# VH-VL binders against Uncharacterized FAD-binding protein C1783.01: the designs that were tried, part 37

Target 1, 263 residues: Uncharacterized FAD-binding protein C1783.01, of Schizosaccharomyces pombe (q9us28r162to424)
Amino acid sequence: YGIFAAPILDVRVLTNPGAVKRTYNLCLDISKYPLLEGKDWKIGGSFGIMPPNSDAEVLHLAHLLKIPQHELYVTKVLRTNGGRWPTIWGEDKPRCLYTSLYHIFKWCSDFISKPPTKSLIRLLAEHTLNPVEKSVLLALSDFRQDESYCRICTQSCVTLPDILEAFPSCHPPVDHLISALPQLMPRWYSISNDPSLANKRLEMAFTVQEYHSPNGQSRTGICTGFLEDLALAFLKARHDGSLANKKFTVPMFRGVQQNPFAK
Short names: E, the ipSAE of ESMFold2; O, the ipSAE of OpenDDE; V2, 0.75 times the mean of E and O plus 0.25 times the DockQ between their complexes.

## First folded at step 16 (VH-VL; framework fv_ozuriftamab)

Design j6 (from z1 with light chain D49Y; at its last fold request DockQ between E and O 0.94; V2 from the best seeds 0.87)
Fold by OpenDDE, fold request of step 22:
Structure j6 (fold): chain C 263 residues (1-263), chain A 123 residues (1-123), chain B 106 residues (1-106)
Amino acid sequence: as target 1 above (263 residues)
Amino acid sequence: EVQLVQSGAEVKKPGESLRISCKGSGYSFTDYWMHWVRQAPGQGLEWMGIIYPGDSDTGYNQKFKGRVTISADKSISTAYLQWSSLKASDTAMYYCARLGRDYWKGSYPFDYWGQGTLVTVSS
Amino acid sequence: AIQLTQSPSSLSASVGDRVTITCSATSSVRYMHWYLQKPGQSPQLLIYYASNRATGVPDRFSGSGSGTDFTLKISRVEAEDVGVYYCQQYSSYPLTFGQGTKVEIK
């Protein structure tokens, strides 16, 4: 889906153990990065990382939606009528590709980083069996009740899984749910070094974003958490001498931006 | 082949308890929602409730909530509909129906139906 | 609850006639299905998701529609098509059916 797997050449931990924040630096091999025509690596520009949802989150969502495991991984031909979904690149045109529900949730659907939209909540409400729960969800989906929505959903960083857990009688149709979920978009990081002067090595520093869910569960940002997991796995492999037998790559969006907000 | 086989006809008096059954076969019983639909004599179809046999998650049409209980025994692939106290107005044909699904085509019809269980409640 | 109103409530047709049944919803419906209940039988799925024929359903049956208005058509009705037709929505709980359309053959 327009993703370049950039090999990780090195990982450095930039913060000491016990630090309030965890910061890492990754050295990425971009020697084979397919730069788009007219694009170049420029300091001050940005490159995109395409993080997947964690397996834990995907499986948890699948569980909440009562999707059997064997169906989750079944490959099907997906045909779209237009747009860019489930890809994030190219022209607005119909797509035809092999995929699975797992893959869609893993790489294409953002059900964590943003609170559910009112329209999504409305969908959830319509497929809620308990009348009390349904009423609450309908109220939250009411465009006239912005305060409640902001307080409950936006301020508390409520996610789709959080809602589904809080409203156990909610059972939305999966296809409609998928269509209502925002697309998982690249996270942009600044280009801080000139790879042309560094043997096509791109340095990226990132700090792990942490937050707590309404139920008190510690969570990380989708991208920074994903990158941390890679970083730690790399360090572990290096420590135990197994690095040569493992491939560590970062999924990069096939496009660099001079200004990530230009579009 | 998917089949839903329901228990036989019942003749009861008001106030009596009753449990009717629907046995599924030919598919993974625990992975599909089972619905109950009622049809009073000479009337149309009326949705009663739903159960997910895998975890016994249940839901009811509010019209019937509190008067009926939907349950399932996944060990024998059987769903149940039961009354603690029948009324004359409960006289009807009762159908179990499997909710089919296609996540890609967006279809959720009742793709398979039981043969129905006639319940007659009269004094 | 979403109410579904079918039209007509009953009709009598001759073999070979074209039959049209409509289903009107009080709210927009994403998932509309049609069932046929033949005399003395359980309902059987006829059309799913507005326009898809269920397995084994003859091509003389067709469904169309979106939003609040749906239509079931029989291009050439046959004697075996006698029964009551129901539309049904899966867009909102509680699930609901139309009141039914009784189709008889002259």
Scores: ipSAE 0.905, ipTM 0.962, lowest interface PAE 0.5, mean pLDDT 94
Fold by ESMFold2, fold request of step 22:
Structure j6 (fold): chain C 263 residues (1-263), chain A 123 residues (1-123), chain B 106 residues (1-106)
Amino acid sequence: as target 1 above (263 residues)
Amino acid sequence: EVQLVQSGAEVKKPGESLRISCKGSGYSFTDYWMHWVRQAPGQGLEWMGIIYPGDSDTGYNQKFKGRVTISADKSISTAYLQWSSLKASDTAMYYCARLGRDYWKGSYPFDYWGQGTLVTVSS
Amino acid sequence: AIQLTQSPSSLSASVGDRVTITCSATSSVRYMHWYLQKPGQSPQLLIYYASNRATGVPDRFSGSGSGTDFTLKISRVEAEDVGVYYCQQYSSYPLTFGQGTKVEIK
């Protein structure tokens, strides 16, 4: 699948100001989506949105890893040995890639929505200088028991940046981190309108997913947070009369439709 | 050209203080970890600790924790290794070494070394 | 700490000989490097990440290995290759070196 940058045509706020849950409707222009001959969009079909990590989160991670800004943006040619890395829908074969650490952290690595695995925590422990910090990380990574890991990492919504902040003597090798991080996954949505009747426009609604960090700070899910940021920027530009000077797009692709009556 | 230049040899008595230096040039001093490595007479290499000069983040081999202080002055691209009270067992050659990195190949060797500072502590 | 044991601890070679030095680790190592310390000099990087030759290192030097077992080879020893060879791991703090392999040229 290729990723299409679908322009946002309209945003509607579906919840009242001050509501605890925030819901939006996006209208996307899919008129230029490269559909294969004989294929079409259907009511009840699916599409995927590929949310990037925010620049703030990428820069924060780079800071925690002590990656100089100039090295973050250097473009390099990489040759893969196969597999679909850096994305889950890439070609499963050896390839040459033009990329940067920024691109990998921005579009390819999931270091926010999932807690670090025990294997990743073990890597962090091996590269931790303070013996007290190391012993805590070793205990979290212990495959003989799950209680500490589940309570601290999964139930408290701990992320890789949270661990790096909490364990300042941890300095893992960046290449190993990249190879161990999960890939960013698409988020799937249903088409709720008939695109042929709506002039190849796709409408979707989303509710902002919220959770709290170990410090009690409110966080949003990667995809719905990304979509809300776009929605609010669009609304601000419309209010200010600057909408024509801005481009707001959602990276998306057509999904495989499922027939619920064909078990 | 990357160069690490260390301060000259020192002859000291037990109980005296000492600070030796390592000046880096030819590269972005604040963007690379600097390590200290010792070599006692006739012995092999021992890793002592690290510093990131950009923010003075430091770490120690527990064997040397409390015996030495690692620091840096980024305004003059210089790292330091310091003792408050030397012992005869501190007699050794001391090297600074830069940690190299290539995020794409996964390399973290000591790619450049200082010439060494011989510290002799005798009564 | 990961202990690194080199073999042999010393050797004498004639110019043109093939030399093999091994480094065994007590646990798996991802980042293994090799250094040469010539007489009266500081160490210098030879091989990094098990098999990559550092800049300016002659092609007679090669490295191999993975896991716990690593090898440095000199295909045709020259007089200038005299010194002590060290392996070093960067997979777990504290960082450690092998005890060294002294190479003498006859």
Scores: ipSAE 0.782, ipTM 0.916, lowest interface PAE 0.8, mean pLDDT 87
ESMFold2, look of step 16: ipSAE 0.770; ipTM 0.909
ESMFold2 (binder alone), look of step 16: mean pLDDT 93; pTM 0.951
OpenDDE, look of step 16: ipSAE 0.846; ipTM 0.937
ESMFold2, look of step 17: ipSAE 0.763; ipTM 0.910
ESMFold2 (binder alone), look of step 17: mean pLDDT 93; pTM 0.952
OpenDDE, look of step 17: ipSAE 0.836; ipTM 0.935
ESMFold2, fold request of step 22: ipSAE 0.766, 0.764; ipTM 0.911, 0.912
ESMFold2 (binder alone), fold request of step 22: mean pLDDT 93, 93, 93; pTM 0.950, 0.951, 0.951
OpenDDE, fold request of step 22: ipSAE 0.881, 0.893; ipTM 0.954, 0.960

## First folded at step 17 (VH-VL; framework fv_ozuriftamab)

Design g1 (from j6 with heavy chain K105R, light chain R53K; at its last look DockQ between E and O 0.88; V2 from the best seeds 0.78)
Fold by ESMFold2, look of step 17:
Structure g1 (fold): chain C 263 residues (1-263), chain A 123 residues (1-123), chain B 106 residues (1-106)
Amino acid sequence: as target 1 above (263 residues)
Amino acid sequence: EVQLVQSGAEVKKPGESLRISCKGSGYSFTDYWMHWVRQAPGQGLEWMGIIYPGDSDTGYNQKFKGRVTISADKSISTAYLQWSSLKASDTAMYYCARLGRDYWRGSYPFDYWGQGTLVTVSS
Amino acid sequence: AIQLTQSPSSLSASVGDRVTITCSATSSVRYMHWYLQKPGQSPQLLIYYASNKATGVPDRFSGSGSGTDFTLKISRVEAEDVGVYYCQQYSSYPLTFGQGTKVEIK
């Protein structure tokens, strides 16, 4: 709750073609954002973007977990005993959610941007059939020198899918895996313009974050990769004259406006 | 109706080979793990290993690795347990069991079992 | 491997008695299931995930417990409840069963 689908009004490419880093400016329409009475947007304030995992990553994880594709999309009622899941800002209360495994992996679970925790690695070890693979996973989860191994994996940007591929005899129970995964967190951005002077338009810039997997494959960060895909699709639609047929939105919400020097 | 139908009882001598079968029906055979469980005469249940028939991914209890082979033929919805050289200690009832999957209730029980195949190995 | 120890190993009950069977694990178990093997039959699922009755299981059966200690109760035993009861964990490979509890009706 509280996530607003802000329409993209404009995209500007800030870097020259062939530049090492790719930077874009987005102009977002926040005119319909539901603000509390007496609150407004301030330059230097913040907002959050809730990036989804890509469909490719979700389908790949489901394949590794042997979740049949038809089961992935079944919508069921999920009851919680409390907490704020699937949001970081919702009320801490029991709730009844209509969701699917697809929706959970797409919007709620962070299995890409953070290295697996030791507790997650321990769960994987417990559900690993090959004794050599199991012993490696146990060592990664139990020793201080294993923190050194985890730092190496962090430097190599190891993800949960990478571990499942490297340890093919690991078959964790899906519900326990979901409970052990961290929540997908918002990415925070500063407001670069004065929206009160710009008819509730919000401008922000981002640079695409790139890294390489353990096997050398190029990857982008979840949020900046998501934003770049939207930006490029918008630019293509503008060039093709098809903007009116397409909707480009960024899932966002207003952050704390903590600029003590704002006028 | 989900059913697991196993092959009939076998009487064998030590050193002989044997393959027993478990045919699954009434469900998507390739979408569920199939397990093998043995029960020696007068004894409890002992987990032997698993197969995912969709891709033939297999795993073994290390106690039985090298002693048996688990396989499946998905075209006829059938899982197999096979010995190349039986021992008298292989005398037992052998069950196939399907692993249930209810991600929303958080459970992975053996929800359906075959009727069992009695294997007797004596000289 | 997680070892499961059931208590008692056997018991004899009269119809109408309350029966309690325990299962103790050497390590914490998240997924504990109970099966009944009636004489001459294959095992049948009774209780899954510690406390949920399987479809068609009478209300007199209940399960409870968490961590390392689990119980199965029959509030009022009937003649058809004769057989061997097994607990089984799905929290760590290799998968293991308790040694069994034989329930006889007097």
Scores: ipSAE 0.737, ipTM 0.901, lowest interface PAE 1.2, mean pLDDT 86
Fold by OpenDDE, look of step 17:
Structure g1 (fold): chain C 263 residues (1-263), chain A 123 residues (1-123), chain B 106 residues (1-106)
Amino acid sequence: as target 1 above (263 residues)
Amino acid sequence: EVQLVQSGAEVKKPGESLRISCKGSGYSFTDYWMHWVRQAPGQGLEWMGIIYPGDSDTGYNQKFKGRVTISADKSISTAYLQWSSLKASDTAMYYCARLGRDYWRGSYPFDYWGQGTLVTVSS
Amino acid sequence: AIQLTQSPSSLSASVGDRVTITCSATSSVRYMHWYLQKPGQSPQLLIYYASNKATGVPDRFSGSGSGTDFTLKISRVEAEDVGVYYCQQYSSYPLTFGQGTKVEIK
């Protein structure tokens, strides 16, 4: 997907077991990171990580959409009419992609971190069979009323899966849904060390973000959850001596943002 | 080969109950939505409702809601349409139709149809 | 509900003639399909997603359109093409069909 796979060189747990928040530090090898012309690693700047959605979330969404498991992984040629979809990479142009529904949900579509847009909710409403449920969704999608929308979709951190669970008679077309979903975007982290002085090693600390769905189910942020999983897997491999046989990488966005005020 | 085979013609009186069936074969019955469509004599097609046999998720055209019940028995790959009390206006040909799917092309047509079940309701 | 209106309601053509059927929707439709119901038979899928021919459909059939206006064309009508043609939308519930276009051969 045009990302740089940065090898993980080291992982440290910065918080004690049982802490309210979990914080990790990753050491990344950026010696082969393709810096753009005129760009450099600078303290105070930021770098981007392109995390995928978790398999659990993807499979859950697939289940809600009644996509059979075997069809989720079928690879096909997908032709787009334009834009940068399904990724933010490359030029704005029609594309011919060899991909699967799984890959699209995994790497391209953000259906967890952003609240559904009113347009998306409208789409869902149009494909809702129960008149009461449909009425509620239509009300939420009404551009003339923002209070209910803000309260339910933004303040309550409602996600697409939450809506689909709450409105069981909603059955949107998958392709239309995919087209309506926002693209999965990079998460930016601050550059806190000077890689030029540290043998091209980039240190990053992150704290796992935790959220609760309207029904009380716990979830983690897409990126911090992803990074935690990598961190734990790395630590496990190191512990059991299998680290040499495994490759742990962090998908980095191919672009570094400089502090505009550092000049 | 995908096939939808419906039960035979029915002749009923007003007030009687009726259940007609649609048996699917040649595909994974539980993975495809099944729809019911009716056609009154000399009239066009009218959508009635849907069912997902995998979990019996059902939906109805509001015009028919409360008058008909759609169900399925996945163990025998059969969908049902039933009335508790028939009316003369229920006289029609009833079709079951499988909803096809192509997530890449946005294709959600009725790709296979049953042969139809003629229901005649008269005094 | 999205209403679909076909034009004409009926037509009579000679073998070899070009036939055009239109379907107009009350609102924008993303998924439009066409079916043919031959005399005494069940409906059969003809065109899906406005312009794609179903399996086994002859090349003389074509579909086009977007938004609220869709068209089915038969470049050279044959005797076997006799029946009632229906457009159908899957953009919103309830699903709806056009009233049908009866095609006869002179």
Scores: ipSAE 0.751, ipTM 0.890, lowest interface PAE 0.6, mean pLDDT 91
ESMFold2 (binder alone), look of step 17: mean pLDDT 93; pTM 0.949

Design g2 (from j6 with heavy chain I50M; at its last look DockQ between E and O 0.88; V2 from the best seeds 0.82)
Fold by OpenDDE, look of step 17:
Structure g2 (fold): chain C 263 residues (1-263), chain A 123 residues (1-123), chain B 106 residues (1-106)
Amino acid sequence: as target 1 above (263 residues)
Amino acid sequence: EVQLVQSGAEVKKPGESLRISCKGSGYSFTDYWMHWVRQAPGQGLEWMGMIYPGDSDTGYNQKFKGRVTISADKSISTAYLQWSSLKASDTAMYYCARLGRDYWKGSYPFDYWGQGTLVTVSS
Amino acid sequence: AIQLTQSPSSLSASVGDRVTITCSATSSVRYMHWYLQKPGQSPQLLIYYASNRATGVPDRFSGSGSGTDFTLKISRVEAEDVGVYYCQQYSSYPLTFGQGTKVEIK
């Protein structure tokens, strides 16, 4: 997808077991990172990570949409009419892609971190059979009624899966759903060390973000959850001596943002 | 080959109960929505409702909600449409139809139909 | 509910004639399909997603349209094409059909 796979060189746990928050430090090898012309690693700048959705979330969504698992992984030719979809990479143009529903949900669609747009909710309402449920969704999608929308969709951190669970008579078409979902975007982290002085090693600290769905189910942030999983897997491999046989990489966005005030 | 085979014709009186069936074969019965469509004599097609046999999720046309029940037995790949109390106006040909899908082409047609079950309700 | 109105309600054509059937929706339709119900038979899928021929459907059948207006065309009607044609929308619940267009051969 046009990302740089940065090898993980080291992982440290910065918090004690049982801590309210979990914090990790990753050491990334950026020796082969393709810096754009005129760009450099500068303290105070930022780099982007392109995390995928977790398999658990993807499979859960697939289940809610009644997509058989075997169909989720079928490779198909996808033709787009334009834009950068299903990724943010490349030129704005029609594309012919070999992909699967799994890959689209995994790497391209943000259905967890972004609140459903009113347009998306409208789409859902159109495909809801229960009149009461439909009425509620239509009310939420009404541009004249922002208070209810903000309260439910933004303040309550409601996600697409949450809506689908709360409105069981909603059965949207998958293709239009995918088209309506926002693209999965990079998460930016600050550059806190000078890689030029550290043998092209980039140090990255992150704290795992935790959220609760309206029904009380716990979830993690897309990126921090993803990074934690990598960190733990790395530590496990190191412990059991299998690290040499495994490749641990962090998907980095091919672009570094410089501190505009550092000049 | 995908096939939908429906139960035979029914002759009933008003007030009687009835359940007709649709058996699917040649595909994964639990993975496709099954719909019911009726056609009164000499009239057009009218959508009644649907069921997802995998989890028995159901949806109804509000016109028929409360009057009919759609169910399924996935163990025998069979969907059902039933009435607790028939009316003369229920006289019609009833079709089960599988909802096809193509997520890439954005198509959700009724790609396979049963042969129909004629229900006649008269005094 | 989205209402679909077909035109004409019936037509009589000679073998080899061009036939055009239209379907007008009360609101924009994302998914429009066409079915043919031959005499004494169940409906069968003819065109899906406005313009795609179903498996086994001859190339003399074509579909077009978007938004609220859709068209089914038969370039050269044959005797076997006799029946009632229905448009159907899957844009919103409840699903609805057109009233049908009866096609007869002279």
Scores: ipSAE 0.836, ipTM 0.943, lowest interface PAE 0.5, mean pLDDT 91
Fold by ESMFold2, look of step 17:
Structure g2 (fold): chain C 263 residues (1-263), chain A 123 residues (1-123), chain B 106 residues (1-106)
Amino acid sequence: as target 1 above (263 residues)
Amino acid sequence: EVQLVQSGAEVKKPGESLRISCKGSGYSFTDYWMHWVRQAPGQGLEWMGMIYPGDSDTGYNQKFKGRVTISADKSISTAYLQWSSLKASDTAMYYCARLGRDYWKGSYPFDYWGQGTLVTVSS
Amino acid sequence: AIQLTQSPSSLSASVGDRVTITCSATSSVRYMHWYLQKPGQSPQLLIYYASNRATGVPDRFSGSGSGTDFTLKISRVEAEDVGVYYCQQYSSYPLTFGQGTKVEIK
């Protein structure tokens, strides 16, 4: 497991106002990070951040799937037949787990940074009523031809919510959809200080990644957008004098199990 | 206790209009898909279409598209099936059915059904 | 559309008999459900997702199968089990039912 909620101690904006790229420096409190025997933070090393999807994106997807708010947060006990689902860090064995649809969409499913797979698009086509919409989805999911998929889905940065909005007659079964979504993956960052000399503080810099949706809307990458939102909220709380009443943490780790999808 | 109560039997002539109703109670009406299923005399069950009353999103089996209109009034928890011009072939029993869901066990059955509305269209 | 074919179309059984009804699909089905329509009544859910009994359904009813072939069994039929049994798929729109299997008790 090993995900640690590191408190933010400080934020510095590294780029000028109005710059095309926005870069920040975060100072994280790692004093309580549980280090394993024989492991320590290295000079110039790296660490992983497990970015959640934003609540706005989770609620938007739930709306598109017609999941009522009260159903979204209900915790259920699940029995698995093996595998590491719903997280990449789980043990590959049969088990019982406790979760909710909110938790799965928030922390476990990547429905934003990766285009839907052809297999997922085929599921969507099977649950689409409008014949024109269905024919488009079938063409995108054709395993024998990649041109339409590459041009529309990958090159145009199309997400699952984009498809659900564009194909309003598509009403897929939610449980199958969840099992077909790719898992959220960690993002790796460089440590910008010497942690052995930093009095148990970790500094990192990040640049906000920006993309444009098919509609021309600006979007940020999942992890850097998440980090920017935290950074801006921290700065606002410091300006308003309300830091003591708020908690800002970054979910991070060092001694991570190997990612089963790295192969 | 979930209940779906449909309007009473109808006898109509070809060319007449008709709207039949299905009132849902005992559950959150706006949070479940409502479906319509027909059963012609001596025949089996046939899916016609659906509505999500929360936003009036509707879907039709292509066989019935343009022949009927599915609607809902969420303020009175009622779904409707309507014809603008009935044909003799519309003679059938019409059921409303709620689509059940269990997001964790992968089930989407029709878990509750109305009592049915017999529509007879004859000259 | 996925076509569902039930077998047999009808049968007569004595109380205590075993009854087996099959449902064959033209393509693979993930979500297969079974309903019973008793004489003069609405259909009622019997089995969902191939093998799960709906609430209140006696354990003499069981479902099995995957892919294209599904089976409903009644281990010891009772007089109240008379009616028409339908299979139904939710794996592809439009939703479809089997043609029905009429079960009579003699």
Scores: ipSAE 0.750, ipTM 0.896, lowest interface PAE 1.2, mean pLDDT 87
ESMFold2 (binder alone), look of step 17: mean pLDDT 92; pTM 0.945

